# Ledger of designs, part 27: miniprotein binders against a8xhq1

Target 1, 158 residues: a8xhq1
Amino acid sequence: MVQIWQMEPYPCGDPRLPHHLFPPKKITPDELSKRTGTLYWKLDTLDQVALAKRLTTLKLEHNFKKEDIFTLDAETTANFDDKIEELFEESSVPFEQARMIIEGSAYYDVEDKNGQWVRIFCEYGDLILIPSNTCFRFTTTPKNFVKMRRFYKEEEGN
Short names: E, the ipSAE of ESMFold2; O, the ipSAE of OpenDDE; V2, 0.75 times the mean of E and O plus 0.25 times the DockQ between their complexes.

## First folded at step 17 (miniprotein)

Design DD4 (at its last look DockQ between E and O 0.76; V2 from the best seeds 0.83)
Fold by OpenDDE base, look of step 17:
Structure DD4 (fold): chain B 158 residues (1-158), chain A 87 residues (1-87)
Amino acid sequence: as target 1 above (158 residues)
Amino acid sequence: SKTWRIEIRIEFDSPLEALEKAELFMIKLVELARKHGITIRVEIRTTENGKVEYRWEIEGVSEEVAREIAELIREYFPDAKVTIRKE
């Protein structure tokens, strides 16, 4: 099941903790899209043919021409703590960001128009698309490990 | 060095069918990437002749993984241009 929730207004401590409201305010993918424009898919990875078609369609529709695999692992990534801190800094980019988790898990936080942060728990098989000019931030879970496919457009430098 | 770099280049006349096949191939590569510490970069371009060019760059490939990738290439894209270099 997809796990998306509104974050607590004044989170403190380790960013890798859930930081949900109490009680948790769950957000549906549709509501996520309405509030932030961010799209979420739970891909069926069991049917690889169907998956290939789905990803091909995605790439064509959004004109993704480049891809890489990004790994963040506390065991192997140099300066992991600094990297986590850097990635959790709020950012906005003038291009779409498509990410598919292939191993581990992570959080993508996106800010809505009201300044409220929505956290998306991303794990294997999850695909997210963050629209251009959307405030976002990223962190791993306490497991400190994630591997993802990152999709880019041709004109995008990364 | 105990690892290799593999570069794969293919060109297609039919974009959609080729892309789907290439994506399936990529899915297989991703499975390897999940198991092994390899890095993969992909670039899709349209050639001057209107063909679609698909390029893979795979790094940190062990000898064992290289054999697996070679088998995948033979299965999916036997006519691919493949360059293997020792890192």
Scores: ipSAE 0.873, ipTM 0.941, lowest interface PAE 0.4, mean pLDDT 93
Fold by ESMFold2, look of step 17:
Structure DD4 (fold): chain B 158 residues (1-158), chain A 87 residues (1-87)
Amino acid sequence: as target 1 above (158 residues)
Amino acid sequence: SKTWRIEIRIEFDSPLEALEKAELFMIKLVELARKHGITIRVEIRTTENGKVEYRWEIEGVSEEVAREIAELIREYFPDAKVTIRKE
């Protein structure tokens, strides 16, 4: 099952460390959704036909029109340290976003309605959907490697 | 060190089965991206004629991977419009 936890209130040091409370406060996908609107699925990547049907439905329901493969890898990514620092800056966008991990692992942090942060440990087969106007951050784990499919809505006609 | 950039375009009337086939094709391309470090971008649009157009842009493709992609295109979309450029 996906690991989601309440972050410590004033995390410092390397963002790629877990930064959970002591003891850890784990959160269910239902709690994640109620607190932040963020949705989570664990997809069966071994059943490619079912996966194709599920992702087709996702794209139709959310009107996703663009997609890319995003890779972040300390061994191969130019300016990795600068990029990971930039990606951890708090961001909010006026549209929903979906991310599916296809290799490696990453943390997505989302802020709830009370200003508290939850951390989602995303790994192979995990799909998350972050709603519009949700404050979020992104980093890897100390393994410094993730590859994911990123899904976007069309920003302009054509 | 020699790599190609491949563009693939298909167009269809948007039945659900065709959309699912295009996604299955993308899943096969993703398996290649996991193995070979290629990059993929996809754009889906509705044309003026009310059809759906898929466009894949694939970069960093070695000759060997290009042959694998060509085989996938023949299997899934033999009538696709394909452009190949050396990088």
Scores: ipSAE 0.830, ipTM 0.915, lowest interface PAE 0.4, mean pLDDT 89
ESMFold2 (binder alone), look of step 17: mean pLDDT 77; pTM 0.688

Design DD5 (at its last look DockQ between E and O 0.71; V2 from the best seeds 0.80)
Fold by OpenDDE base, look of step 17:
Structure DD5 (fold): chain B 158 residues (1-158), chain A 87 residues (1-87)
Amino acid sequence: as target 1 above (158 residues)
Amino acid sequence: SKTYRIEVRLEFDSPLEALEKAELFMIKLVELARKHGITIRVEIRTTENGKIEYRWEIEGVSEEVAREIAELIREYFPDAKVTIRKE
């Protein structure tokens, strides 16, 4: 089940902690889209043929022409702590970002028009699309491990 | 080095069916990436002749995984241009 929530207004401590409101204010994918423009899908990975069709359609619709697999692992990634700190810095890019989690888990935080941060818990099978010019930040969960497919447009890429 | 770099290049005319097949192949590669410490980069281009070029670059591949990938390539894209280099 998808887990999306509004973050507490003044989070302190480890960014990898949930930092939800108390009680938690859960947000649906539809509300996520309305508030931030961010799209979320839970992909059916069991039907690989259907999955292939879905991803092909995504790539065609959004003109994604590049892809890589990105891995963050505290056990193997050099300067892990520094990278996590860097990735959690608020950023905005002039292109769409599509990410599919293939192993582990992570948080994508996106800022809505009111300056409120929404956190998306992403795990295997989750696909998110963050619109261009959206303030976002990223971190792993305390498990410190995630692998994802990153989709890019031809002129953009990381 | 005990690892290999595999480059796979495909060109095809029919984009949708071929793209879907390529994506299915990618899904298989992702399964390997989940199990093994391999890296994968993919690039899709349109050639001057209007064909679609699909390119995979796979790195950090052990000999065993290289055999698996080779089998996948033969299964899905027997006409693909494949280059294997020892890293």
Scores: ipSAE 0.854, ipTM 0.931, lowest interface PAE 0.4, mean pLDDT 93
Fold by ESMFold2, look of step 17:
Structure DD5 (fold): chain B 158 residues (1-158), chain A 87 residues (1-87)
Amino acid sequence: as target 1 above (158 residues)
Amino acid sequence: SKTYRIEVRLEFDSPLEALEKAELFMIKLVELARKHGITIRVEIRTTENGKIEYRWEIEGVSEEVAREIAELIREYFPDAKVTIRKE
């Protein structure tokens, strides 16, 4: 079961802590989509042929033409603390973003239309798609490690 | 320590099965990225002739991992254009 929750108002301190309400208010993928437009899938990484077909369809449907492997690891990443701080800055981009977690874990925060923030706990096999012009933030958990595939559209041409 | 950069280029007429095979190859590369400290970039473009070109750039590759990648290429795409450069 994917873990998505309403963030506490006025969060302070370490962004890598859960920052949920007390008691936690968990949110379904359907509610996530309704409130923010963000889509979530748990991919079956054990059936690699099926996974390949699924990701091929995703790339065709969204015209993704580029991808990379992104790693953030406190033990090996140069300037880790600066990068974490930069990645947690609220951001919005004029294009869709897809991210698939292949190792470790991370939080993606997404702001809904009422200015409320929801936090998505992303771990192995999770794929999220954040729509264009949606405010988001990124951080790791206290484990300070994530590896993911990032998918991009070609900036020129269709 | 010696590391290599490997470029793998593949061109085809974009039948769905070829695209799925290229993605399966990427999934195998991802397994190597989970085990070793390599990075991978992929670009897909349409050539002037209307074909699809896949291009993988793989960085931080040790000699042992380079041999594993070469074996994967032979299994999946024996006709792929492969360039290996010392970093």
Scores: ipSAE 0.802, ipTM 0.904, lowest interface PAE 0.5, mean pLDDT 89
ESMFold2 (binder alone), look of step 17: mean pLDDT 78; pTM 0.686

Design DD6 (at its last look DockQ between E and O 0.91; V2 from the best seeds 0.86)
Fold by ESMFold2, look of step 17:
Structure DD6 (fold): chain B 158 residues (1-158), chain A 87 residues (1-87)
Amino acid sequence: as target 1 above (158 residues)
Amino acid sequence: SKTYRIEIRIEFDSPLEALEKAELFMIKLVELARKHGITIRVEIETTENGKIRYRWEIEGVSEEVAREIAELIREYFPDAKVTIRKE
């Protein structure tokens, strides 16, 4: 089961640590969507034909017209610490976007309607879709490595 | 460096099966990206007459990986427009 949890209210220190409540409060993908509008799927990467059909439908349904492969790796990424700091800045975009983890792991944080943050632990095969105008931020885990497919609408890209 | 950039362009009438084939091709490219550290960007657009145009840009490609990509292109889209340049 995907790991999603309520973040502690005033997280300090290294953002790559879990920052859960004490005791931890896990939430389900259904609760994630109700609180933040963010959708989650675990995709079957072993059945490539089914995966292709699912991703084709996703791209048509959401009009995703651009994508890339994005890699963060402490061993090879220049200025890794600066990039991690930049990516963890709270941001919001006027368009929906999807991210699929193809290697390694990362945290995506999304802010709910009450200003509380939910942390999604994303790993191989996980796909999330963040709605437009939702405040989010990103970091790796302490393993400092993630590779993902990022999906964008026609005029939206990184 | 001794790496290459590969651009792959295809155009079709957008039946669902063709879109799924293009995505399956992308999935095979992603397997190479996991293995070899290449980067991939994709742009999809609808032409004036309603056709779908795919463009893949693949960077950081060694000679060995370029041969693997060429084989995938021959398998999936033998009539694709392909441009290869030294980086």
Scores: ipSAE 0.818, ipTM 0.909, lowest interface PAE 0.5, mean pLDDT 89
Fold by OpenDDE base, look of step 17:
Structure DD6 (fold): chain B 158 residues (1-158), chain A 87 residues (1-87)
Amino acid sequence: as target 1 above (158 residues)
Amino acid sequence: SKTYRIEIRIEFDSPLEALEKAELFMIKLVELARKHGITIRVEIETTENGKIRYRWEIEGVSEEVAREIAELIREYFPDAKVTIRKE
């Protein structure tokens, strides 16, 4: 089940904690799209043929021309703490970002038009597409491990 | 430990079916990446002749994983240009 929620207005402490409202305000994928433009899919990874078709369509529709595997692991990544801090800084890029989690888990936070942050819990099989010029930030969960496929357009870099 | 860098290049005319096949191949590579500490970079480009060119760069590949990748290449893209270098 997808886990998306509105973040508390003044989060304090470790960014890797959920930081949801109390009680939690859950957000549906449709509502996520309406509020932020961000798209979310739970991909069926069991049917690899279908998965291949789906990802092919995604790449064609959004003109993704590059891809890499990104790993963030506290056990192996140099300067992990600094990297986490850097990735959690709010950013905006002039291109779409597509990410598919293949191992571990992470949070993608996206800001809506009202300045409210929405947190997306991403785990294996989750695919997100963040529109261009969307304020976003990223962090791992306390498990400090995530591996993902990152899709890029031809003139993109990160 | 000894690791290898593998570069794979393929070109094909039929876009959709070939792309899906390439994606399926990528899915297999991702499975290896989940198990092993390898890095993968992919570039897709359209040539001047209208062909689609796929390029994979795989790094940190052990000898054992290299054999697995070689088997995948033979299965999916036997005509691919493959370069293997010791890191």
Scores: ipSAE 0.866, ipTM 0.937, lowest interface PAE 0.4, mean pLDDT 93
ESMFold2 (binder alone), look of step 17: mean pLDDT 79; pTM 0.719

Design DD7 (at its last look DockQ between E and O 0.88; V2 from the best seeds 0.86)
Fold by ESMFold2, look of step 17:
Structure DD7 (fold): chain B 158 residues (1-158), chain A 87 residues (1-87)
Amino acid sequence: as target 1 above (158 residues)
Amino acid sequence: SKTYRIEIRIEFDSPLEALEKAELFMIKLVELARKHGITIRVEIRTTENGKIEYRWEIEGVSEEVAREIAELLREFFPDAKVTIRKE
């Protein structure tokens, strides 16, 4: 199921914990898009032909010309704790970002126009598109493992 | 223990069907990456004569996985230009 929620305003402790409000405030993909411009889809991975058509359309519409596979795994990634700390630093980039989770899970946090943070739980089959100049941050869940396809534009300032 | 880096280059006219076939091939490679821990990078460019060139660079490939990739290539792109280097 779709799991997107409003984050507590002053989270402390391990960033890989949920950090939702009390009680939790769930957010729909439509609300996510209206608040942050971020798009989220839960793709059907069982029909590979349909998936290929969907991703081809994505690449054409956004002019994505480069791609890699990114893995973050507490058991095999050198300096995992330092890397997690670095990836959770708030940042923004002058280009849009697309990510598709192919194994494991992660949190992407995005900041809305009012300075409130929304947390997106991303797992196998989930595709997100974060607009340019949007403040974001990234971490795993306590399972400490994610593998994803990352999509880039040609000559993009990545 | 012994691993290889494989570069695959294909060039085609860019009807939508050819682009979808290249993506389906990538999806099959992703299945191998989930099973075997290989890493993949892709670059797509338009050539000077207006055709589309795809380049895959695949790292951490064992002999077993290299055979699986060769079988996929035979099915999808038998005329692909392939370069294999020991890592």
Scores: ipSAE 0.825, ipTM 0.917, lowest interface PAE 0.4, mean pLDDT 90
Fold by OpenDDE base, look of step 17:
Structure DD7 (fold): chain B 158 residues (1-158), chain A 87 residues (1-87)
Amino acid sequence: as target 1 above (158 residues)
Amino acid sequence: SKTYRIEIRIEFDSPLEALEKAELFMIKLVELARKHGITIRVEIRTTENGKIEYRWEIEGVSEEVAREIAELLREFFPDAKVTIRKE
């Protein structure tokens, strides 16, 4: 089940902690889209043929022509702590970002029009699409491990 | 341990069916990436002749994984251009 929530207004401590409100204010994928424009899918990975069709459609609709697999692992990634700190800095890019988690888990935070941060817990099978010019930040969970497919447009790649 | 870099290039005329097939192949590669410490880069281009070119670059490939990829290629894209280099 998808886990999306509004973050506490003044989070402190480790960014990898949930930092939800108390009680938690859960947000549906539809509300996520309305508030931030961010799209979320839980992909059916069991039907690989259907998955292939879905991803092909996604790539065609959004003109994704490049892809890589990105891995963050505290055990193998050099300067892990520095990278986590860097990735959690608020950023905005002039292109769409599509990410599919293939191993581990992570948080994508996106800012809505009111300056409120929404956190998306992403795990295997989750696909998110963050619109261009959206304030976002990223971190792993305390497990410090995530592997994802990153989709790019031809002119944009990382 | 001995690892290899594998470059795969395919061209096809029919975009949708070919793309879906390529994506299914990618899904298989992702399964390998989940199990093994390989890196994968993909690029899709339109050639001057109007064909779709699909390129995979796979690094950190062990001999065992290389054999698995070769089997997948025989199944999916027997006519693919493949270059293997020792890392």
Scores: ipSAE 0.873, ipTM 0.940, lowest interface PAE 0.4, mean pLDDT 93
ESMFold2 (binder alone), look of step 17: mean pLDDT 80; pTM 0.751

Design DD8 (at its last read DockQ between E and O 0.94; V2 from the best seeds 0.88)
Fold by ESMFold2, fold request of step 21:
Order: sequence, then structure tokens, then C-alpha cells
Structure DD8 (fold): chain B 158 residues (1-158), chain A 87 residues (1-87)
Amino acid sequence: as target 1 above (158 residues)
Amino acid sequence: SKTYRIEIVIEFDSPLEALEKAELFMIKLVELARKHGITIRVEIRTTENGKIEYTWEIEGVSEEVAREIAELIREYFPDAKVTIRKE
């Protein structure tokens, strides 16, 4: 199920907890797109031929020429705590970011045009595209594990 | 245990079917990455002859997983240029 929600305004404590409002305010992918420009899809990983066609189209439309597999795992990643802290700092980059979750889970937070933050729960099969110059943050869930495909244009990833 | 690095290179004209087949091959490699501790990098470039060159670099590959990858290569791209190195 799609899980995107409005974050509480002053989240404190462990960033890997949900930090939704009370009661939770869920938003749709369409609202996410209108507020932040961020695109989100749940892809069907069981139909591999259709998935291959969909990802080929994505790569052609965005001129993605490079790809890697990125893993964060508290059990195997060197300096995990430092790395997770660094990834949760508010950041903005001058290029779009495309990621597909292939295992585990993570949160991407994106800031909208009014300074409000939206949290996106990303799990297996989810594809997210964050526009250039969008403020974002990244963390895992308390499971401390995520694996994803990251897509780059030629200049972005060398 | 000992691990290997595998480089797989294919080259073709730019037909859509070939790009989709390469992506399906990547999806099969991703299944192995979900099951095992391998990593994968991909680069797609245009050669001086105007063809598309598709390169996979796979790291952390055990002997068992290397045999699974070899089977996939035989199925999808039997003419691929394959280089295997001890890490």
C-alpha cells in the first residue's frame, strides 16, 4: 500500500520513527507531485518483462546511462551510524534523483513549496524520482536495511 | 572465502528490443543481488562506430554465484565478452 504522510512540524527523537501527525494525514502520489514535484510509483516486480519495458522507457526518457546498487545495512556497512546521520541532513542537489527499492525499506522526506515536509515510505518495488533543487532527507526504518538501484545521467555518475 | 569480479560487455545497434532484453538480464542479476552480497554497476555508452555498448561490472561474486551468472549469460547473451578476475 502507498504510504505518504505529512510530517509533524518539529520531529524529535529517532528520525527512523514515522513522525506523522496525530491523527495521521496521508497524501496521494498526485498530491505529492503537485506539492513537491516528486514522482512515486509502486511497480509490479512479478511481471519482469513489463518491468524491463517500463525501466527501459524510464532510462530513454531521462537519458540515464549509469546505474549502481546501493546498500545500507547496520550489520555490514562501515560507520553506519555516521553515514545514516549524514544522509539525514537536509540536502539539495542540482540534478534529479531516481531510485528503485529492491530490498528492505527507507524514508525519503521532501520539502514542499511552503516549507512543509512530506515523508515517503519506500519499500520493495517502489520507484521515486526527486526533481533537481528539491530539499530532501533520507533515513532507514528501525530495521536499518535498504538496497536500491540508483540511476544516473552520464555526467552525474561519471 | 575467495570472491571474483565479473565484467560483461555486449554491443549492438540501438534497437528497442535489445535494450529491453539487456534490462531483463539486469533484473535477473538484481534477483541474485537480493539473495547474495554482490554489487552491480552498469554503464551504457555509444562507441566510435555508433553502436551501443552495455557493460555490467559485478563484484563480490562467490564461485557458486559465478556459475549462476554464467548460466544467465549463456541464456541471454552467449556471445558476450566476459572477464573474470580474482579479488
Scores: ipSAE 0.843, ipTM 0.926, lowest interface PAE 0.4, mean pLDDT 91
Fold by OpenDDE base, last read:
Structure DD8 (fold): chain B 158 residues (1-158), chain A 87 residues (1-87)
Amino acid sequence: as target 1 above (158 residues)
Amino acid sequence: SKTYRIEIVIEFDSPLEALEKAELFMIKLVELARKHGITIRVEIRTTENGKIEYTWEIEGVSEEVAREIAELIREYFPDAKVTIRKE
């Protein structure tokens, strides 16, 4: 099940912790889209043929021409701590970011129009598309492991 | 241990079915990536003749994984241009 929530206004401590409000304020994918422009899909990975069709459509609609597999793993990634620290710094890029989690889990935080952060828990089968010029940040969960497909348009990259 | 870099290049016409087949192949490669410590990069371009060209660059491939990839190639794109280099 999709897990999206509004973050507490002033998160303290480990960024890899949920940092939701009390009580938690859950956000639907539709509300996520309305507030941040970010799109979220839970893909059916069991039906690979259907998945192929879905991703083909995605690539065509968004003109994705490049792809790579990105892995963050505390066990194997060099300078892991530095990497996750860097990735959690608020950033904005002039291109859309399409990511599909293929292993592990991670958090994508996106800032809405009111300056409120929304956290998206991403796990296997989740596809997220963050629009251009959206303030975002990223971190793993405490498991410190995520693997994802990253889709790019021509001449784009992370 | 010995690892290899594999480059796979295919070219086909642009019908939706072909694109979906290529994506299905990628999904199979992703399954391998989930299981093994391989890296994959893909580039898609349109050729001068209007065909679509896929290029996969796969790194960190063990001999075992190489055999699995070879089987996938034979199954999906037997006419693919494949280059294998020892890392």
Scores: ipSAE 0.881, ipTM 0.944, lowest interface PAE 0.4, mean pLDDT 94
ESMFold2, look of step 17: ipSAE 0.836; ipTM 0.921
ESMFold2 (binder alone), look of step 17: mean pLDDT 81; pTM 0.759
OpenDDE base, look of step 17: ipSAE 0.878; ipTM 0.943
ESMFold2, look of step 18: ipSAE 0.832; ipTM 0.921
ESMFold2 (binder alone), look of step 18: mean pLDDT 80; pTM 0.756
OpenDDE base, look of step 18: ipSAE 0.878; ipTM 0.943
ESMFold2, look of step 20: ipSAE 0.829; ipTM 0.919
ESMFold2 (binder alone), look of step 20: mean pLDDT 79; pTM 0.746
OpenDDE base, look of step 20: ipSAE 0.857; ipTM 0.933
ESMFold2, fold request of step 21: ipSAE 0.830, 0.835; ipTM 0.920, 0.921
ESMFold2 (binder alone), fold request of step 21: mean pLDDT 80, 80, 79; pTM 0.745, 0.739, 0.731
OpenDDE base, fold request of step 21: ipSAE 0.876, 0.878, 0.881; ipTM 0.942, 0.943, 0.944
ESMFold2, last read: ipSAE 0.837, 0.832, 0.835; ipTM 0.922, 0.920, 0.918
ESMFold2 (binder alone), last read: mean pLDDT 77, 80, 80; pTM 0.708, 0.741, 0.740
OpenDDE base, last read: ipSAE 0.877, 0.880; ipTM 0.942, 0.943

## First folded at step 18 (miniprotein)

Design EE1 (at its last look DockQ between E and O 0.84; V2 from the best seeds 0.85)
Fold by ESMFold2, look of step 18:
Structure EE1 (fold): chain B 158 residues (1-158), chain A 87 residues (1-87)
Amino acid sequence: as target 1 above (158 residues)
Amino acid sequence: SKTYRIEIVIEFDSPLEALEKAELFMIKLVELARKHGITIRVEIETTENGKIRYTWEIEGVSEEVAREIAELIREYFPDAKVTIRKE
């Protein structure tokens, strides 16, 4: 089950900690979509033919023409601490983006229409699509490791 | 240790079937990226001749992984245009 939760309003300290409310307030994928426009799927990575068809459809429907493999790993990434700090800065881009986790885990935070932040715990097989002009932030978990496929129309996203 | 950069280019007419085959090939490359420290970039574009061009740029490739990639190319796209450079 995907874990999505309402973030505390004043998150202090290490961004890689959960930063949920007390008590925690879980959000469903339907609530995520309603509040932020962000879409979520858990993809079946064991059926590679079906996966290929699903991802081809995604790329055609959203005109994704570019992708990369992005790795963030505290053990191997040069300047990891600086990089993780930069990636957590609030960002917004004028195009939609998709991210598929292929190893490890990460948090994507998205801001809803009321200025409240929702945190998505993304792990292997998770695919998210963040709409244009949505404010988001990115960090790893304390495991400090993620590999993902990033899909976009333009050259750069976070 | 020595690493290589590999560029793989294919062109085709039928977008859906060929795109699905190219995506399956990419999924196989992703399995290598999970196991090894390679990076991959992909671009899909329309050529001057109206065909679809699918380009993979793969970096950080050891000699051992390059042999695995070559085998995948022979299996999926034996007529692909392949360029290999030392990094």
Scores: ipSAE 0.821, ipTM 0.912, lowest interface PAE 0.4, mean pLDDT 89
Fold by OpenDDE base, look of step 18:
Structure EE1 (fold): chain B 158 residues (1-158), chain A 87 residues (1-87)
Amino acid sequence: as target 1 above (158 residues)
Amino acid sequence: SKTYRIEIVIEFDSPLEALEKAELFMIKLVELARKHGITIRVEIETTENGKIRYTWEIEGVSEEVAREIAELIREYFPDAKVTIRKE
């Protein structure tokens, strides 16, 4: 099951830690969509034909024209610590972001309409779509490893 | 060990079935990427003739992985334009 929660208001220390409230305030995918506009899918990877159809539809509906495989691995990625720090800096982009985790795990944090951060634990088979102009940040889990498909529109210039 | 860069280019009239086939091919490549330290970039374009062009750029490919990719190409897109270069 997907794990989404509201983050503590002023997290300190290692961003790779959960940083949830006590007690944890869990968020459903529907609530995630209502609060942030972010969409989440748990894809059925066992049926590759169905998966292909789903991803084809996604690309067509959102006009994704580019894709790459992104790997972040503490064992092989140069300047891993710097990369983690950079990716965890809050940012906003004028285009949609679609990401599918294919190995490992990571956190995507998105800011809701009230300025509260919501953390999404992403692992294999998870697909997220962050809408345009949404404040977001990214980090790995303490396992320091994630591999994902990143989908882009032509306008992104990647 | 020696690694290779593989470029795969295909063009089709963009029926839904063809798009789904291309995606299935990509899913197979992703499986390889999960197992091996390869990088993949994909670009989808519309040609002047109104066809859809897929371009895959795969890097860090070992000889073993290259053979697997070749088999996938033969299975899914035997008419693909394939370029292999030593890195």
Scores: ipSAE 0.881, ipTM 0.944, lowest interface PAE 0.4, mean pLDDT 94
ESMFold2 (binder alone), look of step 18: mean pLDDT 80; pTM 0.762

